# Designs tried in a protein design chat: VH-VL binders against Mitochondrial import inner membrane translocase subunit tim50 (timm50). Part 1

No score or structure here was measured in a lab: all are predicted.

Target 1, 142 residues: Mitochondrial import inner membrane translocase subunit tim50 (timm50), of Dictyostelium discoideum (Social amoeba) (q55c70r191to332)
Amino acid sequence: PGGKKYTLVIDIDALTEITKTSKYPTLYKRAGLDFFLDHLRKDYEIYLYFNGNIPQNKYEQLQFKIDTNGKYFTGLLYPETGIKERNQFSKKIEMLDRDPSKVIFIDAASPYDHPNVINIGKFKSNSKDKLLIELLPVLESF
Positions, changes and structure headers below are counted from each chain's first letter, unless a header gives other numbers; Kabat numbers aren't used for antibody chains.
F, E and O stand for the ipSAE by ESMFold2-Fast, ESMFold2 and OpenDDE, each averaged over both directions (binder to target, target to binder). V2 = 0.75 x the mean of E and O + 0.25 x the DockQ between their complexes.
[cut] stands for letters that were removed.
The coordinates of atoms that the task and the answers printed are left out; those that the model quotes come from them. Centres of patches stay.

## First folded at step 1 (VH-VL)

Design e01 (framework fv_enfortumab)
Fold by ESMFold2-Fast, scan of step 1:
Structure e01 (fold): chain C 142 residues (1-142), chain A 122 residues (1-122), chain B 107 residues (1-107)
Amino acid sequence: as target 1 above (142 residues)
Amino acid sequence: EVQLVESGGGLVQPGGSLRLSCAASGFTFSDYSMNWVRQAPGKGLEWVSYISSSGDYIYYADSVKGRFTISRDNAKNSLSLQMNSLRDEDTAVYYCAKEGYYDTSGYSLDYWGQGTTVTVSS
Amino acid sequence: DIQMTQSPSSVSASVGDRVTITCRASQDISSWLAWYQQKPGKAPKFLIYAASSLQSGVPSRFSGSGSGTDFTLTISSLQPEDFATYYCQQADSFPYTFGGGTKVEIK
C-alpha cells in the first residue's frame, strides 16, 4: 500500500494516431486524453507502451508530445526486437516488477482474451470517438 | 500471409484515364496507411500518394497532384488510384505498398504488391 | 522537398565482398530512413527501418547506420542472392522521396 493501487499500461496506439507531415512526429490525441490521464495518474502508475523498436530519442519525443510537463507517465515500456507472439500480454507484464493481478493493460489492434486487458482499438483520428471518455469512470471505480 | 494484389493497368492514350486497384489480405487493412509508388522503365522508385488508415489524411507527389485521386474501402479491403489526364511520363509499374507503424517500421513500406503496368503512349 | 542522394550508382562485387552504399539527405531526417532491396522484375523488399533496425527475416550480414543527413547500408559478406538494386527512402515528411538506387552487380 505504499503508493498507487494499480498499474496501468497503455499502448500509445490506443491514445494517439501518429502521422508524419513534418520532420517531427505529428500526433493526434484521442478525445479527452489529457483529462483521462490527469485524473488517473493520481491513483495509477501509468506506463506508456510502444509495440516495436524506434530510435531511443523518438520514444522520448512521442512521450513529450503527450505529456509535455512530465506529469502523467511513470515510465516507458518497449519490447525487445525480434520476438512477436499472438498473446502479447504476458510479455508486456514481464517488463514490470508488479503483481499481475494489479496491472491493467489498455491495448490496441487485435484483441485477445485476458481479464486485465481492455481493448479499445487503435485511434484513427475520428473526432467523434468517445472511448476514453466512456472508459474513465470505469477505471476510476477500481 | 500479408498479400497485396494490384490490377487495372494497361495501355492508354495521353489524356486518358485508368483506375488502379489493390486487394489486401492477411492483415487488418483498416489499421494501416497505404501508399502508391511507381517505377518508370529502367528508372528508380518514385512515391506517388499516401492515404491514412481512416482515409482522412491524403498526400500526393507534386507530379500527380490534381490528376490522381487515392481512395480506400475498408469494408472491402481495397485501395484505389484514379488516374486522369495521363501523360507519357506516367508510364511505369505502379506498386501498392502497406505502411507499417512508426514503431515497427519507422513509417516505412513493409509490404509491397507485385505491381501493375501502366503504359501511356499514342 | 527532401532530396536523397545515393552513391555509388553501381558497384561490381564478388561473393564474399564487403559492400557499402551511402545515402545523403538534403536536410535532417533524424533516423526516419528505410532501405529496400529490388531484384530484376520484382517488387522492392523491405530490409531496414529507422536507419539501423533490421526487419525480421533479413540476414544479419545486412546492417544500417547513420542519423541526421548521412546514412550507410553495409553487406558484410555478399552472397549470390544479394545481387540487386538497393534504395534508401526518407520517411521524415511528405512527399516521401527515394534515393536514385545503387545496383550491386557481379564482377
Scores: ipSAE 0.006, ipTM 0.564, lowest interface PAE 10.7, mean pLDDT 81

Design e02 (framework fv_enfortumab)
Fold by ESMFold2-Fast, scan of step 1:
Structure e02 (fold): chain C 142 residues (1-142), chain A 120 residues (1-120), chain B 107 residues (1-107)
Amino acid sequence: as target 1 above (142 residues)
Amino acid sequence: EVQLVESGGGLVQPGGSLRLSCAASGFTFSDYSMNWVRQAPGKGLEWVSYISSSGDYIYYADSVKGRFTISRDNAKNSLSLQMNSLRDEDTAVYYCARGYDYVWGSFDYWGQGTTVTVSS
Amino acid sequence: DIQMTQSPSSVSASVGDRVTITCRASQDISSWLAWYQQKPGKAPKFLIYAASSLQSGVPSRFSGSGSGTDFTLTISSLQPEDFATYYCQQADSFPYTFGGGTKVEIK
């Protein structure tokens, strides 16, 4: 365990829009992302989840672009080969050695019914929203 | 010069097995993701499977999950597709295709293809 | 799965004609679409990536446009070597999916 009561797993697509260039991937952050992560890291272990078509050799590079000082994320999660049920909470966190009842998932996938899942949808940089800013007080109150 | 050469295709009965191989040359094989794409006679293209440059990440089309296994040997510059429980619907030309290095999810070089025919 | 719908399924054209092929994704794929050319008996050839970027060595008469769900491949002045089947392919997410193809045939 990471010495924190809860684990937060966040789909990278809920936080960023990524340009899919293999040489120099660029990402655009959802409004308030750095503030959001900086506040939550105090009370949560935070894992970054890769749900999309991203080469594995870019995982750490993308993590670094979000978290340049290495202070937000406890680790990375990625789907197991052959997973068909992408909208199932238990499948998304199966690699995590934690009590599932103490894991909260912030998901970008199509909405599905689970008490531990908060679905905020995929981020697109040409659209403005305040979802992370609005969500922060809710998560801080847990 | 980049070259991909497929082999291992042939005629097999329903329920049978075949192993396809793809020999790569002219580039650093271990730096590229690899894919299998197939095409049934007179039909369009269908993506079959992906394997990352390291071999650690693998994905399959739903139609072949549990029956096909993609693998690679970076020391020998080879890609393989083990096909089990073959069905009539698996009859196709199978292409080995290299993942485009600059933009993910596109295929910049293709082999000539190897024909798999599943019939009695 | 993301379904790719291509239209038309075939088009009859003459050398010098402008040919337009369309491709529609069942959900938003941003700009993550590739186009391929396939001649009879041959493997597909990579033409366009990221919806509008021409692969090196591909003639400038080929162009791609679009984003989101609607995409277009245009051949501005058809040449004899362009009679082929063209496929779009979404590069957004697994499983990768192709359009049904558009055959450009002699009028």
Scores: ipSAE 0.018, ipTM 0.632, lowest interface PAE 6.4, mean pLDDT 86

Design e03 (framework fv_enfortumab)
Fold by ESMFold2-Fast, scan of step 1:
Structure e03 (fold): chain C 142 residues (1-142), chain A 120 residues (1-120), chain B 107 residues (1-107)
Amino acid sequence: as target 1 above (142 residues)
Amino acid sequence: EVQLVESGGGLVQPGGSLRLSCAASGFTFSDYSMNWVRQAPGKGLEWVSYISSSGDYIYYADSVKGRFTISRDNAKNSLSLQMNSLRDEDTAVYYCARVEYSSGWTFDYWGQGTTVTVSS
Amino acid sequence: DIQMTQSPSSVSASVGDRVTITCRASQDISSWLAWYQQKPGKAPKFLIYAASSLQSGVPSRFSGSGSGTDFTLTISSLQPEDFATYYCQQADSFPYTFGGGTKVEIK
């Protein structure tokens, strides 16, 4: 869709640590995040996923903190109001009008193993990992 | 099974010190911000202190600032509150509480509390 | 600091009654509000987050609503185990602040 062959859905917890220090949340990015998204946006339709508990009126603000130019994300995904999602893959697929075999999920803490799900763990700002940088060539191979 | 167990409360004279501890189990402690919340006898809830998951961001209520120090040891799954220069108005049950942004920065799990009594 | 005002301070109701508790913030907190239940001698129990999201395991008779400055906790059909004091808490900014509590007494 939009000329892209694949769809990428990324859990915000896999990309950022969010700390509330004022009226607006403070956001820390995983190393290489801007580089990672800039490269993948050319071939992927990218959705930012909120796993359900943060208020909806904060979603766009948090998206802008990650994607200040509005260039990376095609849209936002989140559980419907009142529903707490535990099984991420099947529920997220229902949100997308796409071929499930062409959708890849990057999750922070999946309780299950699935071919189209890549679990890179929840990001903590005290960690200087290179997981996004290491993941980039894998996604580019698709 | 998420569990938070407080300890270290007791009876102390005004001007004295106490160190409270909170032992966490059943979850990845290093992924969650932690709080101390207190409740004076017959009164409501009062937030005391916050520490981020990394330990890099710390906040205190004005009533305890400069006297209390919050800290954590992620390798030991423990949270601490060092209380110095204790006053009569610090008498309360002290609760350890877990927070994460996915719960809207709220206290999703609480310990059973430890009682601090400051009396002359 | 953001001040949280709860009303009423106490309410007496019969089993099966609809009970509503209100919470007002001194300034806009969007939907950054939680509700807790506390029984005498026990730690508070988490009920609702993000103003309207029910915590897993909490009975569906509990519901939350509101945004901005005005919030409501509703118990649609009060049960004996609902006797408790209820607290609202804002998570918009530090310091975290709680309402004064509302004691629900079952007749």
Scores: ipSAE 0.000, ipTM 0.499, lowest interface PAE 15.4, mean pLDDT 81

Design e04 (framework fv_enfortumab)
Fold by ESMFold2-Fast, scan of step 1:
Structure e04 (fold): chain C 142 residues (1-142), chain A 119 residues (1-119), chain B 107 residues (1-107)
Amino acid sequence: as target 1 above (142 residues)
Amino acid sequence: EVQLVESGGGLVQPGGSLRLSCAASGFTFSDYSMNWVRQAPGKGLEWVSYISSSGDYIYYADSVKGRFTISRDNAKNSLSLQMNSLRDEDTAVYYCARDEGYSYGLDYWGQGTTVTVSS
Amino acid sequence: DIQMTQSPSSVSASVGDRVTITCRASQDISSWLAWYQQKPGKAPKFLIYAASSLQSGVPSRFSGSGSGTDFTLTISSLQPEDFATYYCQQADSFPYTFGGGTKVEIK
């Protein structure tokens, strides 16, 4: 909706590693993250998914660290805090009033077989990879 | 089942050294930041040190800075604390504790290992 | 460093009583506060994170509230198994700091 045909849901752990340095938490971005999101936002609604026990009052702060100008994300998705659930396509889609065939998930969780789920694993700042760079043209081809 | 098991504690003379170890199992160790927290006899909890999941970011309490070194071996699922120039005030039970990736608290703790520095 | 002050240092209460423990930070930590329960001779147990979110498996009689500098842990109906020392901890910045602890004694 809003003039875009597809919805992209991205697990925050697939995009970032969060650590503390000195006086504030530091967020490390996967290579090409800003370029990736800036290009896809034109054709996708993009939702940032939190799949963990982190409290809701921290979600917007973390979103802002990734998306300082508020231009990438359409909104945030999260399960109830305090409960860790196995990653399930049906549970994630329930948070969106969208046609499941038009929703693509980029997950950090263990792989599971679904044509609309792309698992790129949890981002670790000590690992340099090209996964977002390689994924961008695939998603742009939709 | 998440498990953290500390070892390496013991009795040591002031100025001596000890190396503590923490064996992790039941989770992907390389995904989590780790902490050491200590508790002196009859006293409260005191945070000692932090190491990020990658090992790239390390922090120490001022009381141990320059004397203690935290390290990790992700291939062996182990955390270590090298303690040098030990003082009477370092006498405590030392706990290994897992910090969530979002650093909102310490969700799993080991049973602790006792360090006694005689004066 | 952020100083964490807990009060009271100890409290004696009867089963069924409402127990309130207070924690004050020397500067604004938003909701980066955790609460722990420690029973004699045992390691601490994670109770509450983000000031008010209950850890899975913790009884609903425990609740946390507050933001900024003033925080409260409440046990709505004290049970014998709640005999323990409770600690708050700020997770806003390094060094992490704990409150001095509150010993809850059930007679």
Scores: ipSAE 0.006, ipTM 0.529, lowest interface PAE 11.1, mean pLDDT 82

Design e05 (framework fv_enfortumab; at its last look DockQ between E and O 0.69; V2 from the best seeds 0.00; counts 0 for: pae E 8.4 > 2)
Fold by ESMFold2-Fast, scan of step 1:
Structure e05 (fold): chain C 142 residues (1-142), chain A 121 residues (1-121), chain B 107 residues (1-107)
Amino acid sequence: as target 1 above (142 residues)
Amino acid sequence: EVQLVESGGGLVQPGGSLRLSCAASGFTFSSYSMNWVRQAPGKGLEWVSYISSSGSYIYYADSVKGRFTISRDNAKNSLSLQMNSLRDEDTAVYYCARETVEYDSYGMDVWGQGTTVTVSS
Amino acid sequence: DIQMTQSPSSVSASVGDRVTITCRASQGISSWLAWYQQKPGKAPKFLIYAASSLQSGVPSRFSGSGSGTDFTLTISSLQPEDFATYYCQQANSFPYTFGGGTKVEIK
């Protein structure tokens, strides 16, 4: 494969559950996460999206807990400090400098309905869902 | 001992440039994010810039964006701040400060002694 | 940017007094707040992280509390070495911002 066909933007809450205030924080990965990212990185540009609930000085640490060798993610996206906008989809696309029709969002809690947005809900470590495993063949069909 | 030592401060005219350096010793420099913080004479603390442990994430205060560049050399245990287009209001003592990359133990726990930058005609 | 408003700007106190300093964020920062102490001519000293966690070596008379937008630093029984300027700093988002500082002075 020569070029990347599509760009994925994935909300970190769709992939992981993180203990934010614990003295010994733990990152729990959604079932099949490593396999999911390793498969998709071959055909997709993948951006990890940090929502406003995670302090910016922890982005690098969290990225490396998910992607220890720096091989899955093309880059990171995060909200700018200041007034929040309602049209999050447009804001995210503007950051990418990509064709909007070739961008797919995997969100934990999307406030809008859009054909390029796939909402798989926030990951909870006490669940044994297989949503990433089930999503992989769907994304590979694009 | 854990230590940070700044250098490179001095007197410069408006529009001039200076390069500040911070030498780290006594700890694994590559495991910490670093900050520059300044303090104008008789004023409070003002955060200037941040660089992550790897150097991949960099942030600046609005007042210095486009004029200052933070960088680090993990092999040499050094942090730098290149300051261009200096203004009178950039006159301050500049501190380098380390910040842990551990999730729940953030904070600037080690500071240098500071280096003085005076921008005056 | 998140503005940090610190009050009072100065307070006169005696050894043994209970001193309370407040810090208010212009928007919610959860518990992503640190406190620093600065003595004249010296670099700041790290006191508290995560709003309420004492840094190793900091005396137990120092305590922090609060979450969201309202935070306090309390010195339960002021000692001679505590006369200094105190600063809060939010670590929720960039740019990091400091409060204006509170100078604790001898009465």
Scores: ipSAE 0.192, ipTM 0.707, lowest interface PAE 4.9, mean pLDDT 84
Fold by OpenDDE, look of step 2:
Structure e05 (fold): chain C 142 residues (1-142), chain A 121 residues (1-121), chain B 107 residues (1-107)
Amino acid sequence: as target 1 above (142 residues)
Amino acid sequence: EVQLVESGGGLVQPGGSLRLSCAASGFTFSSYSMNWVRQAPGKGLEWVSYISSSGSYIYYADSVKGRFTISRDNAKNSLSLQMNSLRDEDTAVYYCARETVEYDSYGMDVWGQGTTVTVSS
Amino acid sequence: DIQMTQSPSSVSASVGDRVTITCRASQGISSWLAWYQQKPGKAPKFLIYAASSLQSGVPSRFSGSGSGTDFTLTISSLQPEDFATYYCQQANSFPYTFGGGTKVEIK
């Protein structure tokens, strides 16, 4: 489904840092995020995963800040109530209804010992990392 | 003045339909997610439905799923709740409630006065 | 669904008393909890969220605390206008769910 070769699930904390303000969240994008997503959307079905640190009523605001034009993300994933850390990856796959072997999860924090999980760490706005740009060729080689 | 005003309540027979409206004023309606919350006579509060600011995200309580439809018209500053296949247990005061726009705040900070829906044969 | 258990269901108190209302979530909801006050025949009024700052127009005698699963609303010194029913509501996930309410009555 979708006509894409693979499905990419990306934790929002891997892509952005969200700072809470009195009125609106300030979202900082990881370096090269737009370029990263724009290139991968050609071959990947990309889902933005909201981890348990964000309530559902904030998803739209955050999605809009990351993908204003709705170009990058096919959809959103988020934990259902009762999801435990040990079952997070499996739940994500179940939510997608995709072949697990064709799902790649880009994780922010919790290391999963699974070949389909790539941990790039939680993004901090003061970081000058180039992880997304470095990861792009790898993902494009699949 | 920020205000929400519900309308459309009334008496209806079981199986009937009713359409509630909520008129918003005094704020940028299109910037706020909206909810319907109901309260049966002498009972507590029950969340009914949610619609995001743009209308892209909609959620329903299981008790009304498939029967109620929430919608909004941002151009008209209006929120609606189409209620079909009404049941006796749907009898309640129905409130429209605005979610706080502040990111680090949670809850419904503005409520209408409510409109009464009575389902009875 | 997340169940919100509110206690007590009712409390009798006098003006000047310290009143504490507890709300427990069936699972962790971080700090995504709201408190409301409702007087008879009136719509609910938003008070505070979790352990956050007071909303505009809410007296300082109201305070919230807690995170995860256990939350508390405290009225430091009950005033005559505070006799009402209070509700908690989790805003963690849909469906939104409310506590059963706590009626604060005059002793």
Scores: ipSAE 0.556, ipTM 0.854, lowest interface PAE 0.9, mean pLDDT 90
Fold by ESMFold2, look of step 2:
Structure e05 (fold): chain C 142 residues (1-142), chain A 121 residues (1-121), chain B 107 residues (1-107)
Amino acid sequence: as target 1 above (142 residues)
Amino acid sequence: EVQLVESGGGLVQPGGSLRLSCAASGFTFSSYSMNWVRQAPGKGLEWVSYISSSGSYIYYADSVKGRFTISRDNAKNSLSLQMNSLRDEDTAVYYCARETVEYDSYGMDVWGQGTTVTVSS
Amino acid sequence: DIQMTQSPSSVSASVGDRVTITCRASQGISSWLAWYQQKPGKAPKFLIYAASSLQSGVPSRFSGSGSGTDFTLTISSLQPEDFATYYCQQANSFPYTFGGGTKVEIK
């Protein structure tokens, strides 16, 4: 029930890379992920977005691997809940019963020209970028 | 031995209620999502409901939404389906089925033998 | 909702025959398709996941192929124990949906 001013929706591919194995996936976290989420959860409602390449029956397992203690995410989003295409962002996000101008999307795919979408690229586990930490001042300026 | 055993089926009048149970053994029940699937006499398979391993995510077929409630008790290794406002078309064998846990494996890898629900006057 | 159209509805075949069953999705499901075998009076048995991967213990005469909307189950040399009804099921999104089934019968 929050009282928080803004909602953050983050594509799982901006935070992690998941190996494709035949038995158990290995999830690699982007540098600074835990600090980023822990810092922002104090002022943001944070939703994890699944981008449609992951079947719905795996969402709970992957959420647990990122947020083992259940402290970061307010909930999950996926194409059927309100985000099918980024070019229809505002209409689909309204399913959250939130002011669309107060919803920020951290995108991993090709950029769209939208003021509330911040694209930081898809994380590859062989990268050591610090983009999550560098985003903190931007998100605090909203 | 991995096993699922359904119970609670029977004869019931239209508008009535039944509660189905599924007892799990031989595996860590709390690690698996579960499904109910039904099959009317002489007909194909119809998915009914899904519940995630923690119970946090629940989905229903349109034909049963608002009438059926899936639940689980991970401490007792049991899955349940509360069936209200039953109709003739709900007559079927009801199976509980375990969802695979492997990331790239998609389907129901263990099935019970089923319990029969008959809705008629 | 994703409709799964399975064909043929039945096939009459002899031991040793090659049997092909098709399944078509009303929209793309990537490779998130499973195949099941069901004998009369029994629960379904899991055969194929991810369109083409055999479940442990399934004989190698079974194979699956396809991606997107069009999928195929093949039995390369039919055995007496293979006479059954076969179902496809999409696992891409809820609600899960099954094909109508293909009954493989003795010729």
Scores: ipSAE 0.012, ipTM 0.636, lowest interface PAE 8.4, mean pLDDT 82
ESMFold2 (binder alone), look of step 2: mean pLDDT 93; pTM 0.953

Design e06 (framework fv_enfortumab)
Fold by ESMFold2-Fast, scan of step 1:
Structure e06 (fold): chain C 142 residues (1-142), chain A 119 residues (1-119), chain B 107 residues (1-107)
Amino acid sequence: as target 1 above (142 residues)
Amino acid sequence: EVQLVESGGGLVQPGGSLRLSCAASGFTFSSYSMNWVRQAPGKGLEWVSYISSSGSYIYYADSVKGRFTISRDNAKNSLSLQMNSLRDEDTAVYYCARSYEDFTYFDYWGQGTTVTVSS
Amino acid sequence: DIQMTQSPSSVSASVGDRVTITCRASQGISSWLAWYQQKPGKAPKFLIYAASSLQSGVPSRFSGSGSGTDFTLTISSLQPEDFATYYCQQANSFPYTFGGGTKVEIK
């Protein structure tokens, strides 16, 4: 949309950890996540990237848990829309119809090689980090 | 307490159409994803279609894509499956099944409704 | 598609026997596996989720194990009411797929 200079594509594993073994899996947010997204959305288009480790039927629920009021994300990106398409991240980026030099990718464990990649690693809920808080002023200075 | 009741099955000729319905009660329908699972006579279970709690995400088995349409009405606690261009291979008992919010395990099933495609 | 292969296709056992059913995924599914029991003429019943967790109300003689590609359902002491066909199901990705089923007959 108009008025946004850059596009952020954020790997969900950089933002959250989901427990996998319980009957009711729980989503844990990285420290400062809501503050981080709320500040960046005014200057960035923000896309949430789901890697192939998350089943397709959970995308809507996970997006809602992170962005309950639908105010942070411009859209969702995922490696497949059907069974025949697996880990096709490059095709999703192509569909954004944006200048690749204006796309910044926040990476956890993405296999995609992009010129503007910021690697902050996968979030583990048992760790205490301030990476999103430390990253925010860097991204706001663009 | 939780109940799922299917209806709409019957005998139809190849190329015909049927609409299946599932009436849900005893739980907050709008909080759960829903599925159709079928079983051909003497055969195993085959997942057919999924619809998310809001209705925004919909998926189909390759065998039914383009012919079947899943839909839901959260105000009426109802799930539907519109089946077009029916084939002999679609003959089965069709079950309505509920799945949990954060994963797709089928924790409650209806009694099933029988669809027979025969000339 | 993730193919789910069950073994054996059928088994006859006596009351009190230990029955083991195996399920193999064609690719890794972590612990995203469920087991169902289906009695003749009835809908399937949810038994086990996340490979090893018993659904509320399911007798403790049922247990599940495994992770990745190889999974097992065990009935430690078979009872007459356990006559049924058992199915495994992967919940990892679309399309969701079931094993071919294992029919347990008591004689």
Scores: ipSAE 0.006, ipTM 0.534, lowest interface PAE 12.2, mean pLDDT 80

Design e07 (framework fv_enfortumab)
Fold by ESMFold2-Fast, scan of step 1:
Structure e07 (fold): chain C 142 residues (1-142), chain A 118 residues (1-118), chain B 107 residues (1-107)
Amino acid sequence: as target 1 above (142 residues)
Amino acid sequence: EVQLVESGGGLVQPGGSLRLSCAASGFTFSSYSMNWVRQAPGKGLEWVSYISSSGSYIYYADSVKGRFTISRDNAKNSLSLQMNSLRDEDTAVYYCARDLEYWGFDYWGQGTTVTVSS
Amino acid sequence: DIQMTQSPSSVSASVGDRVTITCRASQGISSWLAWYQQKPGKAPKFLIYAASSLQSGVPSRFSGSGSGTDFTLTISSLQPEDFATYYCQQANSFPYTFGGGTKVEIK
């Protein structure tokens, strides 16, 4: 798709800590986030996934706080309201219309029983979080 | 092509001030944390200061705390180091370096020389 | 602060020799250790990251190993362009610290 070999879908909770989801959300980036995204966007089609715990009217504002120049993300993804199985990997893949073997999910939730899902947990503000740094060479090896 | 070019070094008397600059090109400057590293004549490398990609997190070596101030201007792709109350032991070549966080520094500038002497 | 102890401080070697440089951290740094090469009058060059991963463009005769507190840089068959000073650096925590350097000089 779009000249990229792989598609990467990243849960926003794996990249950022949002202190409030009210009128003025404050967003903190995981260590190495800008470097991580700048590197991967060259080889990956990258989607930012909102897992349903953030109101839809905040999505564009939060994307802009992460990607101020509009250069990292191909698009935004979120589950359809009322889908009972929306957290299943197959339902997330359906949103992309891509070859499932070439889609990698970076998730903040508990591990799934699926080889294409990498769980790095939810980000909490910590200037020395190592998880994105550890993950980058793994994704570059694909 | 990634390039880092330092400037602002020179000769200054003890107690004086200098402002070093580092001009970055060939990459998305706002996506990388940056460092200043120095090397005294005939000595090893000494880390001086770190600034995160956003500028929100800043750290200094104990030897320069309270005297040096690191800053960046992401709109102008520039890194700065304001050096006040300079001492003889601050005499060194100062390098700016691009930080890969836990992986180390993948690109370095050519260095700018600071000499503190009467 | 994490102290990085590098040994030896200098080594005299001939082309074709195997050279081994060691670096010891005063506390555990996992694999967050980088190696640099510096030639006289020049800025350091990035060689190895994450203790054992070779930077793109660096010759395969260079290798790194170790984790925790004990690390090694090896040059399997020294070439004329390898005469330089080598530095280790921990990137685990602030303040960042470098080893004292190992000068690899011609015998």
Scores: ipSAE 0.000, ipTM 0.521, lowest interface PAE 15.9, mean pLDDT 81

